# Ledger of designs, part 217: VHH binders against q9p7j3

Target 1, 174 residues: q9p7j3
Amino acid sequence: MILPLFPETQVHVFVYENVSNCAAIHEQLISQNPIYDYAFLDAATILYKKQVYSAIIRALEDRRDEQMKTKTIHSEVILSLSPKTEISSAFRQFSMTKKSKNIVVVKIDSKLTEEEEFERLDKLVEGNRVEFSDEELQKLIDFKVLKKNYKLDPSTLENPLASILSSIALRGYS
Below, E stands for the ipSAE of ESMFold2; O stands for the ipSAE of OpenDDE; V2 stands for 0.75 times the mean of E and O plus 0.25 times the DockQ between their complexes.

## First folded at step 16 (VHH)

Design eb4 (framework vhh_5c3l_4; at its last look DockQ between E and O 0.92; V2 from the best seeds 0.77)
Fold by OpenDDE, look of step 16:
Structure eb4 (fold): chain B 174 residues (1-174), chain A 120 residues (1-120)
Amino acid sequence: as target 1 above (174 residues)
Amino acid sequence: QVQLQESGGGLVQPGGSLRLSCAASGFTFDDHAMSWVRQAPGKGLEVVSDIAWSGGRTYYADSVKGRFTISRDNAKNTLYLQMNSLKPEDTAVYYCARHSKWGIVDQDLRGPGTQVTVSS
């Protein structure tokens, strides 16, 4: 897809459930294998499409403004999901782990169609692709983790999206 | 082989200063954001500060804000931590840690650490 404010940047987002090789993917990322140039997120931490898009937009804005804290746009997306500015916390909160079962995969600056990108990614991920939708994400979310990551309380749980988006947008502002 | 080596620790009196250095080798230094973490006796690992790959953006724990300054020299593959107005509660082993270029957690990549002791 194309984001209106960044028309030159093609973005693809994929969701996989029941992934059996997250540990293997994790090792490839540690070794910096270039064919794994994606943002791998733990789906247990993602509730809304807009949450992901908001993080992507924030990362792209940081890149545009030459303010990226991390080296790659994909790592910046992961950082941008967090309300905290501390890098370790952000990665720990949102990145895929060796124990992850369900994942959200983000590709930025893709030169391929969604179908072509999927074919490429499907060779790397051993799991079932599901639709990138709020409905599917809601099936995979861990609300305990979500509440912890964004410090949600009973008052904000009535509209968690607003709280999440505010946290992402206002990160670093006080 | 990826290596990190901290130096500059020691014994200082309260109110004193130390400057820690971390020498990095075996990887492209400016591909990675870096951090200083510390572990006090009987306590868990605490992030003290981190710095962007370019040296632009920084983070400081509340306990060290205004006293510590993180910096890096990418040409020398070196990370620094200037510690001023040291307190006894700053006593810990300080580690240099590399963040993943790809945003994945890799907590195993840090140096052997350098001891900082603040005591009268």
Scores: ipSAE 0.897, ipTM 0.938, lowest interface PAE 0.5, mean pLDDT 95
Fold by ESMFold2, look of step 16:
Order: sequence, then C-alpha cells, then structure tokens
Structure eb4 (fold): chain B 174 residues (1-174), chain A 120 residues (1-120)
Amino acid sequence: as target 1 above (174 residues)
Amino acid sequence: QVQLQESGGGLVQPGGSLRLSCAASGFTFDDHAMSWVRQAPGKGLEVVSDIAWSGGRTYYADSVKGRFTISRDNAKNTLYLQMNSLKPEDTAVYYCARHSKWGIVDQDLRGPGTQVTVSS
C-alpha cells in the first residue's frame, strides 16, 4: 500500500498463523541476515490494522526527521508500537519471540508487488497466511497482553482503538 | 566474539560523581542502540538509560533524570554514562547492553558489569 504522506514508500503487511519456525527466523534476525529484513511482530499484541499503520507512520515520520532510535526502519516500527520510548520494553513486548505462534510481518520500502513480496516471504515463514484484517487479527490477539501493553482499563477496553492510537501518536509526551 | 567491557565504577560518597565507560568490539557499533542497565543488591535489572544508534535521542529512568547523562562515541566504539549527584540508592552493578539491529530480543548481549557503590 501507499501512505498519503509518504507516496514513494511501498509498504506490505502479512499475517501468518500457526508458524512452526519462529525459532529459526529469530536466529536469522540475530545473525543480521539481510533477506530477513522485515519487522516480525507477535500477533498476540496486534488487534487492529490501524495499530500497525499508525506505528509505520510514526516510524516513517521519525526517519524523515532524522529522529530514529534504531538503525533499521523495521526495528523502528516495533519501537513505535510502544507507548514508551524505552527500547528494551518495546522489543520485549511487541517483537516475535522464539515461542511465538502467530506473527504480523511488515515490509517497508518494498520494490515488489504484494504478490512478489509474498512469494519471497513465504519461502522464509513456515505457517499459514491469513488476511491482514481486523477480523483475522481479533482471532489472534491476547487481550491480557494488549491490556498490559497499553494500560487499558474498563472504559478504554470497551473501545481500545482510540486509546491505542493516541498512545502511539503521542509517544514521548506522556 | 562480540565483547562489551564496562569500566569506571568505584566507591563514592553521596553527592559525588562517576563516569562509566563501555568498550565495544566484534560488531558494528553504530548499527545498534545501546543502554545502561543496573542491578541493585537484592533487586532485578532496571533500564537506567538508552541511546539511539546515532547518539541523537535518549531515554532516562525517572530515578536518574537530571543526574545521569548517556553518550556515545561511535568513532571509538564506546558508550558512556556520566553519573552526578549520586545517591545510596544508585548502588548497583551497571551493565552495558546492546540492542538488536532488527528489534529482536537478544538476551546474551551485555557485559560483565562494573560496581558502583555510594556510601558514607
């Protein structure tokens, strides 16, 4: 997809369920293998498409303004999901782990169509692709994790989207 | 072969200052955000401060804001922590930690630590 404020930036988002090789992907990321240059998120932390898009926009704004904390745009997306600027907690809370079962995968600055990018990614991820949609994300979320990550109480838990998006947009001002 | 080595700890009186250094080798230092974490006696690890790969942005725990300053010299592969107005509560082992370039938790990427003791 193309974001209005970043018209030159092609973005793709994929969702995989029942992933059997997260440990192997994790090792490739630790080894800094460039063909794994994606943001790998634990789907248990993602409830909405807009949650992901807001983090992408925030990361791209920080890149534009030369304010990135992390070296890669993909790790900056992971940081941007967090309401805090502390790097360790953001990575711990949102990133895929070796024990993850379902993942959301983001590619920024793609030179490929969605189908072409999927063909590359499908060689790396052993799992079942599902639609990137609120309907599918809601099947994969862990609400206890979501509540903790964004400090949702009963009033915000009824309509958590606005609270989550505000946390992402206002990160660093709390 | 990745190596992080802290130095500069010691015994100081309350109100004193110390400057910690962390020498990095075996990896491309400026590809990574860095942090200082500490472990006080009988407590878990606390993130004290972190710093962007470029040195341009920082984070500080509330307990150290205004007293500690993190910095880095990417040409020398060195991370620093200037610690001013030290309190007994700052007594801890201080560790230098590297964050993953790709945002994946890598739990074996800190040094052996340096002891800071603030006591009369």
Scores: ipSAE 0.554, ipTM 0.817, lowest interface PAE 1.8, mean pLDDT 90
ESMFold2 (binder alone), look of step 16: mean pLDDT 84; pTM 0.850

Design eb5 (framework vhh_5c3l_4; at its last look DockQ between E and O 0.05; V2 from the best seeds 0.00; counts 0 for: pae E 12.5 > 2, placed apart)
Fold by OpenDDE, look of step 16:
Structure eb5 (fold): chain B 174 residues (1-174), chain A 120 residues (1-120)
Amino acid sequence: as target 1 above (174 residues)
Amino acid sequence: QVQLQESGGGLVQPGGSLRLSCAASGFTFDDHAMSWVRQAPGKGLEVVSDIAWSGGRTYYADSVKGRFTISRDNAKNTLYLQMNSLKPEDTAVYYCAAQNKYGIVDRDLRGPGTQVTVSS
């Protein structure tokens, strides 16, 4: 996928359900294995495609403007999902954990086609790939976690997308 | 092996100052955002301050904003926390923590901590 605002950057997003080896993946990430250079998100925290794209765009903007808080573009994507400014909180809120069952995987600056990238990633993730869509994401979301992460209340639950996007966009501007 | 070692803690009177240091080794220091976290008796871990890998951007908890200053020297692999106008409620064990560059929380990227006690 090519984003209009960043035509030189190829982005791929994959969704996996019933992943059996999240703990193993987590260990590789701890070890900083370069083969695992992706943003691994807990799907329980993601409700919309636009939520993910908004975070990606913000991360890319930060990189363009040389204002990244984290060292890698993928970690910046994770940070960008959070309404909070503290880095550790963002990672705790949105990153895949050892106990995760369903995950969203983001690849930025890919040199491969989507199919080729999938083949590569499929060797790392033991789970079932599902479509990256709002429909599929809604099946995987934990609304308790979502409400906590974005401080959603009854008034904002009517249009959670708007609230989420605002939270992402306005981080640090309170 | 990844190692973080805090120093500079101690006993001070209210209104006093301390400067904490954290020596890092066993990993690429400038690849990681760094944090100071603290744990008071009977309370959970609290993020006190974060600093970006380059040192250009920082975060402070509301409780310490205006009093504490986080900084880093990438050439020396050292993280600092200047603590001014200390209060009794700042009493805690302070830990230096490194953020994983892939966006995960690594419990092993934390030091043993240094005790800070603020008391009259």
Scores: ipSAE 0.579, ipTM 0.811, lowest interface PAE 0.8, mean pLDDT 93
Fold by ESMFold2, look of step 16:
Structure eb5 (fold): chain B 174 residues (1-174), chain A 120 residues (1-120)
Amino acid sequence: as target 1 above (174 residues)
Amino acid sequence: QVQLQESGGGLVQPGGSLRLSCAASGFTFDDHAMSWVRQAPGKGLEVVSDIAWSGGRTYYADSVKGRFTISRDNAKNTLYLQMNSLKPEDTAVYYCAAQNKYGIVDRDLRGPGTQVTVSS
């Protein structure tokens, strides 16, 4: 897909459930294997499509403005999900771990169609692809984790999206 | 609580050797690539060497290649840096640090450092 603010940047987002090889993927990531250059997110932390898109936009803005704090655009997406500026806490809270069961995978600057990128990714991830949709994400979220990560309170219980997006947008300002 | 603690620094003559150690606790050591990073007086941070979680891959800055050797013992949660043929320009505070799985040195996963001084 194409983001209106960044029309030259092709982005793909995939969701996998019941992933059996997160430990193996984790080993490849700590080895810095370039074949695994994606953002691997724990789906337990993602409730909305717009949550992911807002983090992508924030990361792309920081790259454009030469304000990135991390080595790759994919690691910058993970940082951008966090309401805090501290890099280690962002990765601890949002990235896939060896214990993750469901994941959201982001590819930025893809030179491939969605189907071509899926074919490549499907060789790396042992799990069931599901639609990237609010309906599927809602099945995979852990609301206890979401509430803790974004410090949600009762005033946002019926519509947490605005509070979450404000947290992403206000990072570094509050 | 995460704890990294360097040791083995000191004063040494040019051409001499030192071996730095870093003891780790409070996190899963073998999940992390590890780095030695140094800061010379009045200068920024320089990554000296990296080592993969398994010990299988290592990387060295050009300024230390052939003189320094990084290693790790995952059973003892310890990172090492063997420094040979030391030069005055190696004078710095040396820090051990954990990388996250995207290869980023995390300031929260860094020790307080050990001083290495090469002088005569």
Scores: ipSAE 0.000, ipTM 0.202, lowest interface PAE 12.5, mean pLDDT 84
ESMFold2 (binder alone), look of step 16: mean pLDDT 83; pTM 0.840

Design eb6 (framework vhh_5c3l_4; at its last fold request DockQ between E and O 0.89; V2 from the best seeds 0.85)
Fold by ESMFold2, look of step 17:
Structure eb6 (fold): chain B 174 residues (1-174), chain A 120 residues (1-120)
Amino acid sequence: as target 1 above (174 residues)
Amino acid sequence: QVQLQESGGGLVQPGGSLRLSCAASGFTFDDHAMSWVRQAPGKGLEVVSDIAWSGGRTYYADSVKGRFTISRDNAKNTLYLQMNSLKPEDTAVYYCARHSKYGIHDRDLRGPGTQVTVSS
């Protein structure tokens, strides 16, 4: 992943399938345990790597411009996946829930290598790491959820990437 | 003890104004974006407005744009909703809601609500 305007910002993205402890992770996030300061996304909502990269870039732009709605860069990534700026909808639609089975986990401002960050995260998540790739994401997506979240027309569902990326890039122009 | 407590509701005539307040305690208030949500009789919850942790950015439902103003005073741990030009359709229980710092959906932290009735 390349972040042209943010070359000093190290980002890691992990994908886990068959996660058995999402309820426990959810409790830790509610309790604001700083060890869990990652963006935990429901993989059922993520079809493309570029979807995640675009949300990261949008969150970093908002941080740079002092326009973040949420306090942490990780919660801002979750908000940035939404086509609208309304917070509760974004968290409900894209965040991991207690019933999630597969997750995408984002760490921004990491001071660790990918493998070092993985070692830390793997102690928290009871599941199987898979590659962060469009191939693996396609196996985990729920297309009904994707269509609903981005209001995709039947004619765009064959290849919805441009529509999704436009929604993320143009957030706030509702 | 984490707590949100709304106040300022009541009975008001159409065209009137009310100012809702929400006092927060037991947590770091300015770590959280906040919302006002409402539930009209027999209806589901509707997000009326939200506001950034800093107070800088806001969202308004189309039904209230131009009439309602959300604000917060982080020094006083208080969220506000100024409601002007009230209509009978605004009749609802209004809840103050805290959003998760780490972006998880958290329906548990809302106040008990305050009734707003706009008649007749």
Scores: ipSAE 0.759, ipTM 0.897, lowest interface PAE 0.9, mean pLDDT 91
Fold by OpenDDE, fold request of step 18:
Structure eb6 (fold): chain B 174 residues (1-174), chain A 120 residues (1-120)
Amino acid sequence: as target 1 above (174 residues)
Amino acid sequence: QVQLQESGGGLVQPGGSLRLSCAASGFTFDDHAMSWVRQAPGKGLEVVSDIAWSGGRTYYADSVKGRFTISRDNAKNTLYLQMNSLKPEDTAVYYCARHSKYGIHDRDLRGPGTQVTVSS
């Protein structure tokens, strides 16, 4: 996928359910294995495609402006999902954990087709790929986690997308 | 091996100042954003401040804004926390924490901590 504002940056997003090796992936990420240079998100925290894309765009903007807080574009994507600027909170709330079952995986700056990238990633993730769609994400979301991460209340839950996007967009400004 | 070592803590009176340091070794320091966290008696861990890998963007907890300043010297593999106008409620063990390069939450990468006590 090519984002209009970043035409030279190819982005791929994959969704996996019933992942059996999140703990192993987690260890590889802690060990900084470069072949795992993706943004590994807990799918329980993701409700919309636009939520992911908003975070990606924000991360890319941070990189463009040389204002990244984290070293990699992928870690910046994770940070960008958060309504808070605090790094630990963002990673804790949105990143894949050892106990995660379903994950969203983001690749920035890919030189491969979606299928080629999938083949590469499929060697790392032991799970079932599903479509990256709001429909599939809605099956994987934990609303308790979502409400906690974005401080959603009955009023904001009437339009969760607007609330989430506002939180991402206005991070650090409110 | 990855190591973090905090120093600079001590006993000070209210209104006093301290400067904490964290010496990092065993990893590429500028690959990681860093944080200061603290734990007061009977309380959980609280993030005090964090700083970008490059030393640019920073975060401060509301309780320390305007009083504390986080900084880093990547050439020296050192993280700092300048604490001014200290209050009794700042009393805690202060830890230096390393954030994951790839954005995974890792609670295990902290130093042994340094005690800060603010008391009249």
Scores: ipSAE 0.919, ipTM 0.952, lowest interface PAE 0.4, mean pLDDT 96
ESMFold2, look of step 16: ipSAE 0.748; ipTM 0.894
ESMFold2 (binder alone), look of step 16: mean pLDDT 88; pTM 0.891
OpenDDE, look of step 16: ipSAE 0.904; ipTM 0.943
ESMFold2 (binder alone), look of step 17: mean pLDDT 87; pTM 0.888
OpenDDE, look of step 17: ipSAE 0.906; ipTM 0.945
ESMFold2, fold request of step 18: ipSAE 0.752, 0.745, 0.723; ipTM 0.891, 0.891, 0.880
ESMFold2 (binder alone), fold request of step 18: mean pLDDT 87, 88, 88; pTM 0.888, 0.891, 0.890
OpenDDE, fold request of step 18: ipSAE 0.916, 0.916; ipTM 0.950, 0.951

Design eb7 (framework vhh_5c3l_4; at its last look DockQ between E and O 0.83; V2 from the best seeds 0.80)
Fold by OpenDDE, look of step 16:
Structure eb7 (fold): chain B 174 residues (1-174), chain A 120 residues (1-120)
Amino acid sequence: as target 1 above (174 residues)
Amino acid sequence: QVQLQESGGGLVQPGGSLRLSCAASGFTFDDHAMSWVRQAPGKGLEVVSDIGWSGGRTYYADSVKGRFTISRDNAKNTLYLQMNSLKPEDTAVYYCAKHSKYGIVDRDLRGPGTQVTVSS
């Protein structure tokens, strides 16, 4: 996928359910294995495609402006999902854990086609790939976690997307 | 092997100042954002401040805003915390912590800590 505002940057997003090796992936990330240079998100924290895209765009903007807080674009995507500026909080809120079952995987600056990237990633993730859509994400979301992460209340739950996007966009400006 | 070593703690009176240092080795220092965390007696770990890999975009807990300043010298592989206007409630063991390069929470990677005691 090509984003209109970043035509030179190819982005791929994949969703996996029933992943059996999240703990193994986690260990590779801790070891800083470069072949695992993706943003691994817990699907329980993601409700909308636009939520993911908004975070990607924010990260890319930060990179463009030389304002990245984290070293890699993928870690910056994770940070960008959070309404908080605290790094540890953002990662705790949205990153895949050893106990995760469903994950969203983001690749930035890919030189491969979506299919080629999938083949590469499929060797790393032991799970069932599903469509990256709001419909599929809604099946995997934990609303309790979502409400906590974005401090959603009954008034904002009527339109959670607007609240989420505002939180991402205005992080650090309140 | 990743190593972090905090120093600069001590006993000070309320209103006093301390400057903490953290010497890092065993990893590429400027590949990682860094944090100061603290643990007071009977309390859990609290993030005091964090700083981006390049020294920009800092975060401060509300309890320390305006009093503490985090900084880093990537050439010296050192993290700093200037603590001014210290209060008794700042009494804690202070730890230097390294953030993961690719994501995930890496709060377990910290030094042995340095004791800060603020008392009259």
Scores: ipSAE 0.828, ipTM 0.905, lowest interface PAE 0.6, mean pLDDT 94
Fold by ESMFold2, look of step 16:
Structure eb7 (fold): chain B 174 residues (1-174), chain A 120 residues (1-120)
Amino acid sequence: as target 1 above (174 residues)
Amino acid sequence: QVQLQESGGGLVQPGGSLRLSCAASGFTFDDHAMSWVRQAPGKGLEVVSDIGWSGGRTYYADSVKGRFTISRDNAKNTLYLQMNSLKPEDTAVYYCAKHSKYGIVDRDLRGPGTQVTVSS
């Protein structure tokens, strides 16, 4: 996939449900195995495709401007999902854990087609690929987690997308 | 083996200053964002400040903004916290914490801490 603001940057996003090996993936990421250099997100925190793309765009803008806080573009995506720039809460709130069951996986700067990248990723993740779509994401979200992560009032749950995107876009300005 | 060792704590009077250091080894220091975290008696952990891998981007808790300055020396694998205008509310154990390169939470990323006591 090609983002209009970053036409030279190929991005792929995959969604897996019923993942049985998140603990093993987690250990590989802690061990800094470069084969696992993706953003692994807990799907319970992601409601919209636009939520993910807004975080990717923000991370790419920070890279372009030489203002990345984290070392990899993938960890910067995780940070960019958070309404705050504080690193530990962003990672705790959005990243895959050993106990995660469903995940969203982002690859930035891919030199492969979507299906070629999937073939590589599928060797790492033991789960069922589903479509990256708002319909599938809505089945995997935990609204209690979403409300807490973005401090949504029950009334804002009528239009949570705008509140969420504003939080991502305005991170660090208040 | 990741090693983090805080130092520089002590007893100071209100309005005083301290400089904390954290010596890091066993990992590539400049691959990792770092933070200072504190725990006051009977309270939970509070992230005081963090700093990006290159030293340019920072975060400060509202309670310390304008009084504390985080910095790092990547050539010496050392993280610092300059604490000015100290208040009794700043009394806590201060911990140096390492964040993962790939954005995954790792439970054992904190040193043993250094005590800061602000009291007249």
Scores: ipSAE 0.744, ipTM 0.896, lowest interface PAE 1.0, mean pLDDT 91
ESMFold2 (binder alone), look of step 16: mean pLDDT 84; pTM 0.865

Design eb8 (framework vhh_5c3l_4; at its last look DockQ between E and O 0.03; V2 from the best seeds 0.00; counts 0 for: pae E 19.2 > 2, placed apart)
Fold by ESMFold2, look of step 16:
Structure eb8 (fold): chain B 174 residues (1-174), chain A 120 residues (1-120)
Amino acid sequence: as target 1 above (174 residues)
Amino acid sequence: QVQLQESGGGLVQPGGSLRLSCAASGFTFDDHAMSWVRQAPGKGLEVVSDIASSGGRTYYADSVKGRFTISRDNAKNTLYLQMNSLKPEDTAVYYCAAHSKSGSPDRDLRGPGTQVTVSS
């Protein structure tokens, strides 16, 4: 996938359901194993493709503008999902944990086609790949978690996308 | 200074062979998975092949599988691509690339490329 504003940056997004080895993956992320250099997100926190897309764009804009707050572009994507500026809070809220069941995986600066990157990921993730689509994401979301993470109220419950995207875009501004 | 330098490109007829080399310097070559990527005229980048840092695992695009062979010599800091049974659609600039290490800012480790032209 190529984003219009970043034509030289190849990005892939994958969704897995029923992942049985999140604890093992989490341990590899903690040890900073380079084979696991992806953003691993808990799918329970992701309702829309545009939510992920907006976080990727924000991370890439911050890298372009030399404004990144984290060590890698993949960790910056995790921060970019959060309405808050505190890094540790963003990771607690959005990153895959040992107890996650479904995940969204982002690769930025890929040198591979989508299928080739999937072949690498397939060796790391014990789960079932599903399409990265709003239909599939809706099946995996935890609405209680979403509401808590973005402080959604009754005025936004029918169409929470605008509120979520505003939170991502305006983080760091009052 | 970190450097990747490709060589071995040229003009070859359909059905011919070429061997590309990539000399690496300025970084720890045997800690990096390596790739060959190509860009055909007016097209985007395509990853042709990849090889693990140890040389033990390889991956190929479907369009080159069975015809191209990636290899590396970690003692010489050199990556290779043997290209057999070349076709006109293999015409491209071929780049050698190294994958970023975990925990480091992304840095593009890619050479200037070598031209491969397959035509009568």
Scores: ipSAE 0.000, ipTM 0.105, lowest interface PAE 19.2, mean pLDDT 82
Fold by OpenDDE, look of step 16:
Structure eb8 (fold): chain B 174 residues (1-174), chain A 120 residues (1-120)
Amino acid sequence: as target 1 above (174 residues)
Amino acid sequence: QVQLQESGGGLVQPGGSLRLSCAASGFTFDDHAMSWVRQAPGKGLEVVSDIASSGGRTYYADSVKGRFTISRDNAKNTLYLQMNSLKPEDTAVYYCAAHSKSGSPDRDLRGPGTQVTVSS
């Protein structure tokens, strides 16, 4: 996938459910294994495709403007999901954990087709791939976590997307 | 040349089952992810299911999840689609597609297709 604002950057997003080896993946991430050069998100924290895209765009903008707060573009995506500026908070809020069951995987600067990237992930993720869609994300979301992460209240729950996107966009400006 | 040939389609009643096969030749089958795609009357092409080259990971469209099972036999260069609990909305021409490597001209290569009709 090519984002209109970043035509030179190919992005792929995958969703996996019933992942059995999140703990193993997590260990590889801790060890900074380059084979695991992705953003691994807990699907329980993701409700919309636009939420993910917004975070990706924010991360890419930060990179473009040399304003990244984290070391890698993928970690910046994780940070960009959060309304908080603290990196540790963002990771606690949105990153895959050892206990995660469903995940969203983001690849930035991919040199591969989506199908080729899928084959790569086949070696890393032990789970069932599902469509990256709002419909599928809605099946995996934990609304308690979502409400907590974005401080959603009854007034904003009618249109959570607007609140989420605002939180992402305005991080550091409140 | 790359060749894909689907088979196994036919007429079936709702709730019935079919098993599609795709014979592949002319390329290294076990190096390529494979897909089943379908085109219903008046609709565009829809990806039904994907399977990685190793066969270890699969993808299913939401509309077929739990009913269809994609598999492959790399030794036989054959792709399969087990279709259970078929519905009228599954009526379509089903195509086998091989995913090409980056820059390959056969990215969208597919077979001639096999007709699946679900009707009472």
Scores: ipSAE 0.000, ipTM 0.220, lowest interface PAE 12.3, mean pLDDT 91
ESMFold2 (binder alone), look of step 16: mean pLDDT 81; pTM 0.811

